# Designs tried in a protein design chat: VH-VL binders against q9umr5. Part 5

Target 1, 268 residues: q9umr5
Amino acid sequence: SYKPVIVVHGLFDSSYSFRHLLEYINETHPGTVVTVLDLFDGRESLRPLWEQVQGFREAVVPIMAKAPQGVHLICYSQGGLVCRALLSVMDDHNVDSFISLSSPQMGQYGDTDYLKWLFPTSMRSNLYRICYSPWGQEFSICNYWHDPHHDDLYLNASSFLALINGERDHPNATVWRKNFLRVGHLVLIGGPDDGVITPWQSSFFGFYDANETVLEMEEQLVYLRDSFGLKTLLARGAIVRCPMAGISHTAWHSNRTLYETCIEPWLS

## First folded at step 5 (VH-VL)

Design c57
Fold by OpenDDE, look of step 7:
Structure c57 (fold): chain C 268 residues (1-268), chain A 123 residues (1-123), chain B 106 residues (1-106)
Amino acid sequence: as target 1 above (268 residues)
Amino acid sequence: QVQLVQSGSELKKPGASVKVSCKASGYTFTDYAMNWVRQAPGQGLEWMGWINTDTGNPTYAQGFTGRFVFSLDTSVSTAYLQISSLKAEDTAVYYCARNHRFGSPWYTYFDYWGQGTLVTVSS
Amino acid sequence: DIQLTQSPSFLSASVGDRVTITCRASQGIRSYLAWYQQKPGKAPKLLIYDASTLQSGVPSRFSGSGSGTEFTLTISSLQPEDFATYYCQQLDSYPTFGGGTKVEIK
């Protein structure tokens, strides 16, 4: 039988967003138990990410316990960060494939419709004033805001991304790295036509330097220092990168070609 | 079982230095950060900072910078606290304390403690 | 820094009594609160963490409750070995401790 699949949604999403994905999985892998976690839907997805991590942890623990052979995670957009954190804090997870579906894994620094909705009078260039404040960090979007021009503020004020990345030292960094390294495969999916994740390379742990030049994963300090295990995972062949053009952000979970090329191979 | 055993009591003069040791056993030393906590006679508990037992990187609380140095010898699962230029106000019991595996994303609780080391600074 | 205020500072009680100690934070600390017991000449002992989770090996007569800015430690029936000083500690920022509550024999 196929391993169970757990799906975690993104910002302002719900379980309904994944109806096509469920259909594809059922068609290609009949009998697979797929659970789309219906937590923190809609506006509730703006809650602090650590709060979300705790909620999702409570939901996945019993699922994992019933699947001793392991499970697969499909985590979309903001959900990909939630899942990475989840795998970092769980010392007993049994995740075989962690599929990060167009997630801002290295953070976000771009003007998007979501950002404009929440902060209509702010540009990305001045959002650091809000996001790196105590009240700003109460919003999920700010938890992975990564301003390349204010690295000091990012490192000191980011209460989520900087910690799970091990960019800011913390007492759990070593254990979180060990936990995350329990994953069988890390499947990174994204593409240049996403239109939301900025830069789109963030889905592959690429990101801007201080001049807004995009550097790849292997050039990032988190990789070079192996702060949360990326270098180790790559060395053992556990990282899969699946870029695809022509897919907008809201279509990653409903595109059949994308599913067959980047998701299905890792559900067996 | 988990144990933290500290070095014995110290009597020092002002201006001298002291080095307190904390030997860990019963667990993987590098998996848990180590903290130092001070308690002046008849007073409460004061967190001094922590050291990453894997990387050796220390973090000092406000008020404990300069004269206070955290260090490690991982080969013997031991953490050290060195205090230089001792003052009378440094008279206190110093505890090493292991991080609990649970806690906030930023800090953890202290589940195991050394027995404490009394450092007395007197002229 | 976050200040923790414990009340009372001193408490006289008898064996079998129900004892309640309060810890108030200067700002919201969610549930990042622990309780410790310290006896004279000994190191503190962790009793409760995450405001209400009992540490392994701690008797069930100890319980913790609260969230945000107000927390309580309760001993349902005080035993002879429970006479000690109790401290609360927060983790929302740099760790700080309350001033302590000494539970004495009446």
Scores: ipSAE 0.562, ipTM 0.814, lowest interface PAE 1.0, mean pLDDT 95
Fold by ESMFold2, look of step 10:
Structure c57 (fold): chain C 268 residues (1-268), chain A 123 residues (1-123), chain B 106 residues (1-106)
Amino acid sequence: as target 1 above (268 residues)
Amino acid sequence: QVQLVQSGSELKKPGASVKVSCKASGYTFTDYAMNWVRQAPGQGLEWMGWINTDTGNPTYAQGFTGRFVFSLDTSVSTAYLQISSLKAEDTAVYYCARNHRFGSPWYTYFDYWGQGTLVTVSS
Amino acid sequence: DIQLTQSPSFLSASVGDRVTITCRASQGIRSYLAWYQQKPGKAPKLLIYDASTLQSGVPSRFSGSGSGTEFTLTISSLQPEDFATYYCQQLDSYPTFGGGTKVEIK
């Protein structure tokens, strides 16, 4: 029998957005228990990410307890950051596959329609003034805002991303790394035509240097220092990279070819 | 089962140095950060900072960034607080305290404390 | 740093009394607040964490409440072993402690 699958949605999302993904899983893995978590929907997805992590943690505990053989996570966009934090803060998680579906794992440095709606007079070059303030950190988008031109502000002010990436030391850093390393597989999915995640390589732990040149995962300090376990995971063959061109940000969970290529193989 | 045992009381003259030890047992030492907390006689508790027991990197609270040095010997699961150029105002009980691992993702509560080490500085 | 102000600093009470201690934060700290009990010559003992969750082995006469900037510790029926000093601590950022509340026999 197949391991249960837990789905965590992204910004301004709901469980209905995943109806095609649910259909694909039912067709290829009949009998799989799939739970799409119905928390922090719509505007509630703007709440601080640590608040979302706490709520999702409470929801996944009973699901994991009923499945001692393990579970899989499919986590879309902002939801992939929530899931990565879950893997760090839960000593007793039993996640086999963590499937990160076009998630800004190294952060976001790009203008989007919902950023313009929230901060209509700001551009990406100026948004650090808002996001790297206590008030800005009350919005989920600012929790993973990563301005490559203000790295010292990012490292000091980020209440979420800098911590889960191990870019700023904290008392739980060692335990979070150990917990994250208990995952069976880390499946990274994204592509150049996403149109929202900026740079799109953030979905693969790549990101801009100070010249806005994209450094790949293996060139990042967090990888080289193995600050939360990426180097260790890669060395043991636990990281799967599945890039796919031609998919826009809202289409990742409704593309059959993507599902068959990047997701299905990991739903044991 | 978890236990933090500190070194004994110290009587020192102004200008001397002292090194307080905190030996941990009953858990994996490098998994938990170690904090230092000061309590002057008849006064409240004052957080001094913490040390990452895996990397050895210390973080000091405001006001403790000079004469106070945190260090480790991981081979014997021991954290140290060294105070140099002792002053009369350094007279206090010094506690080591382990972070509570579960709860807030920021700094956590202190679930286990050492018994305290009284350092007395007088001439 | 986040400042914590405890009230009262000193409290005289009798066995059996209901005792309430307040901790006020200089800014919102959500529910990231703990209460400790300290008896003379002893290390502090964790009573309550996350504002309202009792630590294992703590008697049920202790309770905590509050969120944001205002928190309370309540002892529903004071016992002889409860005469001690009580400290609040926040962990929404770098840890800070309140000034303490000493509870003594009237």
Scores: ipSAE 0.320, ipTM 0.708, lowest interface PAE 4.7, mean pLDDT 90
Fold by OpenDDE, look of step 10:
Structure c57 (fold): chain C 268 residues (1-268), chain A 123 residues (1-123), chain B 106 residues (1-106)
Amino acid sequence: as target 1 above (268 residues)
Amino acid sequence: QVQLVQSGSELKKPGASVKVSCKASGYTFTDYAMNWVRQAPGQGLEWMGWINTDTGNPTYAQGFTGRFVFSLDTSVSTAYLQISSLKAEDTAVYYCARNHRFGSPWYTYFDYWGQGTLVTVSS
Amino acid sequence: DIQLTQSPSFLSASVGDRVTITCRASQGIRSYLAWYQQKPGKAPKLLIYDASTLQSGVPSRFSGSGSGTEFTLTISSLQPEDFATYYCQQLDSYPTFGGGTKVEIK
């Protein structure tokens, strides 16, 4: 039998968005138990990411307990960060494939429709003033806002991304790294035509330097220092990168070609 | 079982230095951060800071910068607190305390403590 | 820093009594609060963490409750070995302790 699949949605999203993905999985892997977690939907997805992590943890623990051979995670957009944090705090997870579906894994720094809706009077160049405040950190988007021009504020004020990345030292950094390294495979999916994730390379742990030049994963300090295990995972062949052009952000979970190429191979 | 054993009491003159040791056993030393807590005679508890037992990186609370130094010898699972330029107000019992597995994303509780080391500074 | 105020500072009670100690925070700390017991000449001992979770090995007569800014430690039936000083601690920011509550024999 196939391992159970757990799906985590993104910002302003819900389980309904994954109806096509469920169809694809059912067709290619009949009998697979797929659970799309219907938590923190819509506006509730703006709640602090640590709160979301706790909620999702409570939901996945029973599923994992019933699947001793392991489970697969498909985590979309903001959900990819939630899942990475989940795997970091769980010392007993049994995740075989962690599929990060167009997630801002290295953070977000861009004026998107999502950001304009939440911060209509703010530009990305000034959002740090809000996001790196105690008030701002109560919103999920600010938890992974990564301003390359204000790295000091990011490192000191980011209450989520900087911690799960091990960029800011904390008492559980070593243990979180150990926990995350329990994953069998990390499948990174994204593409240049996403239109929301900025830069799109963030889905592959690439990101801006101080001059807004995009650097690759292997050039990032978190990789070089192996602060949460990326270097270790890559060394043992556990990281899969699956870039695909021509896919908009809201279509990653509904594209058949993308599913067959980037998702299906890791559901066995 | 988890144990933290500290070095014995110290009597020092003002201006001298002292180094307190905290030897851990019964668990993987580098998996848990170590904290230092001070308690002046008849007073409450005061968190001094913590040290990453894996990287050796120390973090000092406000008021404990400069004269206070956290260090490690991982080969013997031991944490150290060094206080230089001792003052009379440094007279206190100093505790090492292990981080609990649970807590906030950036700080944890203290589940195991050393027996404490009395440092007396007197002229 | 977040200040924790314990009340009362001193409490006289008898064996078998129900004892309640309060800890108030200067600001909201969610549930990031712990309780410790300390006996003379000994190190503190963790009793409760996350406001209400009993530490392993701690007797069930100890319980914690509260969230936000007000927390309580309760000993349902005071035992001879429970005469000690109790401290609350918060972790929402840099760790800070309350001033302590000394439980003495009446």
Scores: ipSAE 0.610, ipTM 0.829, lowest interface PAE 0.9, mean pLDDT 95

Design e12
Fold by OpenDDE, look of step 7:
Structure e12 (fold): chain C 268 residues (1-268), chain A 123 residues (1-123), chain B 112 residues (1-112)
Amino acid sequence: as target 1 above (268 residues)
Amino acid sequence: QVQLVQSGAEVKKPGSSVKVSCKASGGTFSSYAISWVRQAPGQGLEYLGYIIPIFGTANYNEKFKGRVTITADKSTSTAYMELSSLRSEDTAVYYCARVDYGDYESPEAFDIWGQGTMVTVSS
Amino acid sequence: DVVMTQSPLSLPVTLGQPASISCRSSQSLVYSDGNTYLNWFQQRPGQSPRRLIYKVSNRDSGVPDRFSGSGSGTDFTLKISRVEAEDVGVYYCMQGTHWPYTFGQGTKLEIK
């Protein structure tokens, strides 16, 4: 039998967004138990990410317990960060494949139409004023806002991303790294035509430097220092990078070609 | 000069709802969080919640168990606080306030308060 | 929730004399960015609250220099070097570091 699949949605999403994905999984892997976690839907997805991590943890623990052979995680957009944090705080998770589906794994610094919709009266260059305050950190979007021009504020004020990345020292860094390294495979999915994740390379742990030049995963300090295990995972062949062009942000979970190429191989 | 002008006094029955408005004149909400604070007669201040208008959502004090709804209309620079399932204990002056949430370019910015709205809940 | 404890709750003061109000938090108010989001408010009789101090020691515009804030971590103080008649009212400390944000009980300053 196939391992159970747990799906975590993104910002402003619900379980309905994954109806096509469920169809694909059922067709190609009949009998697979797929659970789309219906937590923090819609505007509730703006809740602090640590709160979400706790809620999702409570939901996945029983599922994992009933699946001693392991489970697969498919985590979309913001959900990918939630899942990474989840795997970091759980010392007994049994995740085989962690599929990060167009997630801002290295943070967000976009000024896209999506951002404008969220922040119609603010430009990305000014969001640091909001996001790196205690007020802003009560919102999920700010928990992974990564302003390359205000690195000091990011490192010190980010209550989520800087911590799970091990970019700021904290007492759980070693343990979180150990826990995260329990994953069998880290499957990173994203692409240049996403239109929301900015830069799109963030889905592959790439990100802007101070000049807004995109650096690759291997150039990031978190990799070089192996702060949460990226270097170790890569060394043992556990990281899969699956870039795909021509896919918009809201289509990653519904594109058949993407499913067959980047998701399906890791569900068996 | 930026001012916050609130709606008039309200008298409500228990179980009903009240919606108080807070309009910013002479400015916008763009660089501030709008907070709602209440003060029962002769008592201290209690924080209800706040909204960052550009986010379109609010953060609430869980003490109110979902009875509070804070919204903002950016086009009119008006914030709203709705309190449902009113009780006698909800009798208070309700204040809106524009609070700096970290504008590093405005060191002279300060918290501006509305004049308050008295809400009386009585049978 | 963070509990803010003020002392004293009643503060009778002679005109021209100094006044001091203490505010203690149940946990550190230092945020990860290094700032301490502790505010002081003044509420004159029949008026809305007015912020006097933000981030422990910064005076808002128009606040006389006879008002000063100090402290760190969990212990904070508002001082008035020379109390004036217009200073009569209730003073509140407030923490803005930990949600939900909370106020002290208030200190009622009166003239003897």
Scores: ipSAE 0.331, ipTM 0.736, lowest interface PAE 1.9, mean pLDDT 92

Design g11
Fold by OpenDDE, second read of step 6:
Order: C-alpha cells, then structure tokens, then sequence
Structure g11 (fold): chain C 268 residues (1-268), chain A 122 residues (1-122), chain B 107 residues (1-107)
C-alpha cells in the first residue's frame, strides 16, 4: 500500500483547489489515502503563520500516528512555509517526502495580486513599513515578507521566517534543525513563469541580495551556516530540485505534466 | 508539582568564580529553555542568558558575554550558571526561570527558582 | 537592545483604587510583552503574557493591554495582597529586557 498523503493549501485557498491533484494521485497510486486539510481557508489564511502551524499540527498528528511507515506532505505556496515550520517544531514527525509546491521558502519580496489585495496602496519597496509594524506581523503574508533592503528590520521584526530559518537567534534553533532533518526528502518545486512567488527562485531557497541580485541556495547564509539543515540535507542527497517553466502559480497543483515529473516520483 | 530548586547562598571575593545550580522536577527538563536573571539589591531584573537543555545551545546577554557560562545536565535535570571575574556589582540574587520567552508556536510555562544570593566583597 | 521604559517608578494608592502602570518599548515589539509581579523576598510571578492574556490562576482584577510600543497594566481594584513591584518584559527580540519596575504601595 502507498503511504498517506497530506496536502496543505496556500493563501486564500481551500481543499477544492486540489481536486485535480487528488484525481492524479488516485489514478497513478490507487488506494492512497489523501487528506487535504481544510483549515484556515480563504481569509483565514491571513492568520499568523504560527497559529496556522498549531492548527495544522493538531490535524496531522493523528494522521501520522495511524501511518507508522510514514507519510508524504504536499504543501502549496504559503502552505510550504507552514509545513516547513511544522516539521521544525515536531520532534516525532514521520514525513518521508516533503514536497514544497511553489512555496516562497526564502520569503517574498514582490508586488503580487495577493499583496495588492491586502495592501492596495503599498508597493513592495514600502511594504516593510507595514509588515514590520505593530500590526503587520498579524498577517501571514508579512510573516515571510523578506525585504532585502531592510535586513535589520526583517531580522528583528519577522516573527516567522527569520526564526524558522535560524536567522534570528532563539533557543530552539538547533532542535528545529534536528527535527527538520528527519525528513526523507525535500522536494522543491517552482518555476520562472510562476508570476506570484518573487523571486521565483525563493521556491528553491534562492533570494535577493542587497542589490536585488538573485543568489542561489548555496550562496545563502542559511545554507552556509546550515542554520536549519539545508546544507546537511543537500550533502546526503535529500534535496530534489524540480524547476518547470510555463506554469502559473495557480496551476502548480493542477498540471498533469508537473505532477508526473515532480510529484509522482516521490509518492510511495 | 513543578519545582526549581537553586543552590545556596554564596560569598565570594572579587575576581573569583561562582557556579549556581538549578534543579528541575515536575516537568520534562528538555521541554523549555532555562533562563538566568540577575537582580541587584533594590534594583530591577536583568536577563543574563538562556540554555536549551535539549540541544545545549546558549545565548548570552552582551553585558555578561565572556564571563557567564550557562549549561544544562540532562542526566540530572540541572541547569548551571557560572559567572567569573566577579565584581562588587555582581552582588545580587540570581534566578533560574522559564517562561520569559514563549515558544513562537506555543505557550511556555512560568517557573522560577527561589533565587540564590551571591555576595561579592573584599 | 530594546529599551523598556516603565512608569511610574512608584505609586501609592488606596484599597479599591484603580492602578495603572505603563510600559513603552523603544521599538515595535508587537504583543510580545509579559507583566510580572514580585513581592518582597520572592521570585517574580507572571501575571500577563503576550500583552493581554491573563496567566492561569491570576485574579481577574489584573489586566493588560497594548501593542507595538505602548502597553498598559491595570489593577481594577487594588487589594492589600497586591503590594509588590511590577515589571514589564519584552521577548520580541534578544536580549530579553525588563522595565525598571513599579513599586505599588497602599496608603
């Protein structure tokens, strides 16, 4: 039998968005128990990410307990960050494949429709004033806003990304690293035509430097310092990078070719 | 019942080193970071640093950096704070405590030791 | 470092009075603020966590409010057993820092 699959959705999303993915999994891996977690849907996805992590943790714990052989996680967009944090705080998770589906793993710094909706009068260059403000961090989007021109504010004000990255010191950094390293494989999926994740390389832990030059994962301080285990995972061959062009952000979970190429091989 | 029991009062000369213990019972020692707080006579509270007993990871306040060493012994559920090069201004009550910083994903209980008085005098 | 400015440093009030203590952070700390009560010769005790949440077992006459940089601690009706020094403490960033304390006495 196939290991259970747990799906975590993205911002302003719901379980309905994954109907095609469910179909693909059922077709190629019949009998697979797939659970799309219907938590923090729609506007509720704007809740602080740590709150979401707790909610999703409560939901996945029973599923994992019933699957001693392990489970697979498919986490889409914002959900990918939720899942990474989840795996960081859980010292007893049994995740075989963590599939990060077009997730801003290294943060977001771009003017997107999602941001315009929430902050219609703000440009990315000024969003730090909001996201790193008293109330900004109460919104999930701001929890992973990563302004390369205001690194000091990011490091000091980011209540989520800076912590799970180990960029800001905290007493659980080492333990979270250890917990995250329990994953069998980290499958990173994304592409240049995403249109939302900015830069799109964030899905592969690439990101802007102070000059907005995109650096690769291996050039990032979090990698060089192995602050949450990326270097270790790469060294043991546990990181899979699956870039694909021609896929918009809202199509990652519905594209059959993408599924066959980047997702299916890691479902067992 | 949760208890944090600290070692007894210490009298030291300037330049000496003091090591205070904090023994934990009633909860899993490795669940929470252990903080140390200094309080000079008639003064406020000052955070010195913490240790994650699970990993041994430590972070110190800059004021005490280079003089303080915080450790955790998971075999005895005991945290330690060692302060070297003692000065008269180090005369204070020292507390071990949890709860000063919540886990970002959850609640951290408030537990305190009874305090240890350290007197530094010539 | 984040500086916590607490005021007043001391106050005297009558039993039943409303007591208000303020704490101002040198920068935005969101709601990552604790309020502690310390009685003479005793360790501090957490009363309020995350700016406005009452710790378990704490009387309802204690409350906290605020976010960002300005915070308020309130005793709605001062009781004799409330004689203590109160401290605010931020845990938004390291190092953890405390306010200077407010000594509360009864007339």
Amino acid sequence: as target 1 above (268 residues)
Amino acid sequence: EVQLVQSGAEVKKPGATVKISCKVSGYTFTDYAMNWVQQAPGKGLEWMGWVDPRSGETIYAEKFQGRVTITADTSTDTAYMELSSLRSEDTAVYYCATGLSEYWYGYTPDYWGQGTTVTVSS
Amino acid sequence: DIQMTQSPSSLSASVGDRVTITCKASQDISNYLNWYQQKPGKAPKLLIYKASNLETGVPSRFSGSGSGTDFTFTISSLQPEDIATYYCQQYYNLPLTFGGGTKVEIK
Scores: ipSAE 0.007, ipTM 0.478, lowest interface PAE 12.4, mean pLDDT 91

Design p38
Fold by OpenDDE, second read of step 6:
Structure p38 (fold): chain C 268 residues (1-268), chain A 123 residues (1-123), chain B 111 residues (1-111)
Amino acid sequence: as target 1 above (268 residues)
Amino acid sequence: QVQLVQSGAEVKKPGASVKVSCKVSGYTLTSLSIHWVRQAPGKGLEWMGGFDPRDGETVYAQRFQGRVTMTEDTSTDTAYMELSSLRSEDTAVYYCATGPWDLLTGYYKFDYWGQGTMVTVSS
Amino acid sequence: QSVLTQPPSVSGAPGQRVTISCTGSSSNIGAGYYVHWYQQLPGTAPKLLIYANSNRPSGVPDRFSGSKSGTSASLAITGLQAEDEADYYCQSYDSSLSGWVFGGGTKLTVL
């Protein structure tokens, strides 16, 4: 039998968005138990990510317990960060494949149409005033806002991304790294035509430097320092990078070609 | 946790300028939006201006445009409000204030206030 | 002359209910902008009392409540206590002025 699949949605999303993915999985892997977690849907996805992590943890623990052979995680957009954090705090998870589906794994810095209803166009350069304020981290988006021009504020104020990245020292860094390294495979999916994740390379742990030049994963301090295990995972062949062009952000979970190429091979 | 401490009382003559300071502690000034509100003796609150993240700039009340300047010194975590061409009607307690923006609704509230600075304009 | 209009004064006896109105226009409260309320005790800086029409910050008793309808907002105080004697100000945003605006303030006297 196939290992159970757990799906975690993204910002302003719900389980309904994954109806095509479920069809694909059912067609190609009949009998697979797929659970799309309907937690923090819609505007509730703006809740602090640590709160979300706790909620999703409570939901996945029973599923994992019933699947001693392991489970697969498919985590979309913001959900990818939730899942990474989840795997970092859980010392007993049994995740075989962690599929990060167009997630801003290295953070977000950009104004997109998708977020314009929340952020005026002029806010990209000024959002640090909100996100890194005493109150900004109460919003999920701010939890992974990564302003390359205000690195000091990011490192000091980010209550989520900076921590799970090990960019700011904290007492759980070693343990979280150990926990995260329990994953069998880290499958990173994203592409240049996403239109939301900015830069799109963030889905592959690439990101802007101070001049807004995009650096690759291997050039990032978190990799060089192996702060949460990226270097180790890469070394043991546990990281899979699956870039795909021509896919918009809201289509990653509904594209058959993407599924067959980037997702299906890692469902067993 | 956020604290705003303002400079001391000022006495000025008409036509002069006054510069009031507001030192931030607990958090860096860069991570806050400082606004200024004044209150004439026995009168109500009047918003003068402040930083608006939506616009990415300091916005002044129309009444004070051209006469007020709000600046920041990030090295000392101090915000300043300078009012020029003072007149007797400018006699008031001046407050600096700050608070969180709600990203969902866009509202702004003043959760923290300085202790106020009395500015007296008299000939 | 304030953009938002409040009664200059209200009074009540201990234990009573009092209401303070805040009347705006189509460019502020009527435009859908939230209303905040501040309490200012004598000789002190204002304190946030109600935010976003009807929410209470931590530490504010549930005796205080806010509401909004149309172009007006209202602050209600039940179980009036001596310590409630203060000035109360409503606040909102005005699109025509591109700025924040306060009411004229209401002096609440506890008899």
Scores: ipSAE 0.259, ipTM 0.708, lowest interface PAE 1.8, mean pLDDT 93

Design q12
Fold by OpenDDE, look of step 7:
Structure q12 (fold): chain C 268 residues (1-268), chain A 123 residues (1-123), chain B 112 residues (1-112)
Amino acid sequence: as target 1 above (268 residues)
Amino acid sequence: QVQLVQSGAEVKKPGSSVKVSCKASGGTFSDYAISWVRQAPGQGLEYLGYIIPIFGTANYNEKFKGRVTITADKSTSTAYMELSSLRSEDTAVYYCARVEYDILTGYSDHDYWGQGTMVTVSS
Amino acid sequence: DVVMTQSPLSLPVTLGQPASISCRSSQSLVYSDGNTYLNWFQQRPGQSPRRLIYKVSNRDSGVPDRFSGSGSGTDFTLKISRVEAEDVGVYYCMQGTHWPYTFGQGTKLEIK
């Protein structure tokens, strides 16, 4: 039998967004128990990410308990960060494949058309004024806002991303790293035509430097310091990078070719 | 230069709802968070919640058990606070206040306040 | 919730004399960014609250230098070096570090 699949949605999403993914999984892996977690849907996805992590943890624990052979996680967009944090705080998770589906794993610094309703004007350069405050950190989007021009504020004020990345010292860094390293495979999916994740390389732990030049995962301090286990995972062949062009952000979970190429191989 | 102007006094029956407005001027509304604080007669200050207009959603004090709704209209630079299922103990002056961050001086939370709106709940 | 405890609650003062108000929090108010989001507000009779001090010791523009804030962690103090008639009102401390944000009970400053 196939291992259960747990799906975590992204910002402003619901379970309905994954109807095609469910279809693909059922067709290619019949009998697979797929659970799309309907937590923090819609506007509720703006709740603090740590709150979401706790909620999702409560939901996945019983699923994992019933699947002693392990489970797979498919985590889309913002959900990918939730899942990474989840795996960091859980010392007893049994996740075989963690599939990060177009997630801003290294943060977000962009005001794309997708977010125009949130950013009626170009607010990218000014969002630090809100996001790196106690007030802003009560909202998920600020929890992984990563302003390369205000790195000091990010490192000090980010209550989520900077912590799970181990970029700021904290007492749980070693344990979180240990927990995260329990994952069998980290499957990173994203692409240049995403249009939302900015930069799109964030899905592969790439990100801007102070000049907004994109650096790769291997150039990041989190990798070089192995602060949460990326270097270790790469060394043991546990990281899979699956870039794909021609896919918009809202199509990652509904594209058949993407599924067959980047997702299906890791659902066995 | 920054001003917060609130709507006028309200008299309401128990069980009804009240909606107070707070219009901001003298700055960029998108740079602000707007907080709501109330003060019962002769009592201290109580925090209700705040909104970040850009996000279009608010953070609430759970003590109000979902009776408070804070919204914002970016086009008019106006924030609103609605309190439902009114009770006599909801009688208070309701204030809006501005929260802003300045890179040079730090966060300026609650540096400007509205003039207050008296809400009286009586049968 | 973080409890803010002020003392005294009533503060009669002779004109020209100094005044001191204490504010204690039930937990540390140091935020992850290293700042301590402790504010002091003044509310004169019939007026809206006015922020005097932010982040423990920073005076707002227009606030006389006779006002000063100090403290760290969980213990904070507002001092008025020479009380003037215009200083009559209620003073509140507020923490903005932990949601939900909370105020002290208030200290009523009166002239003897």
Scores: ipSAE 0.556, ipTM 0.818, lowest interface PAE 1.3, mean pLDDT 93

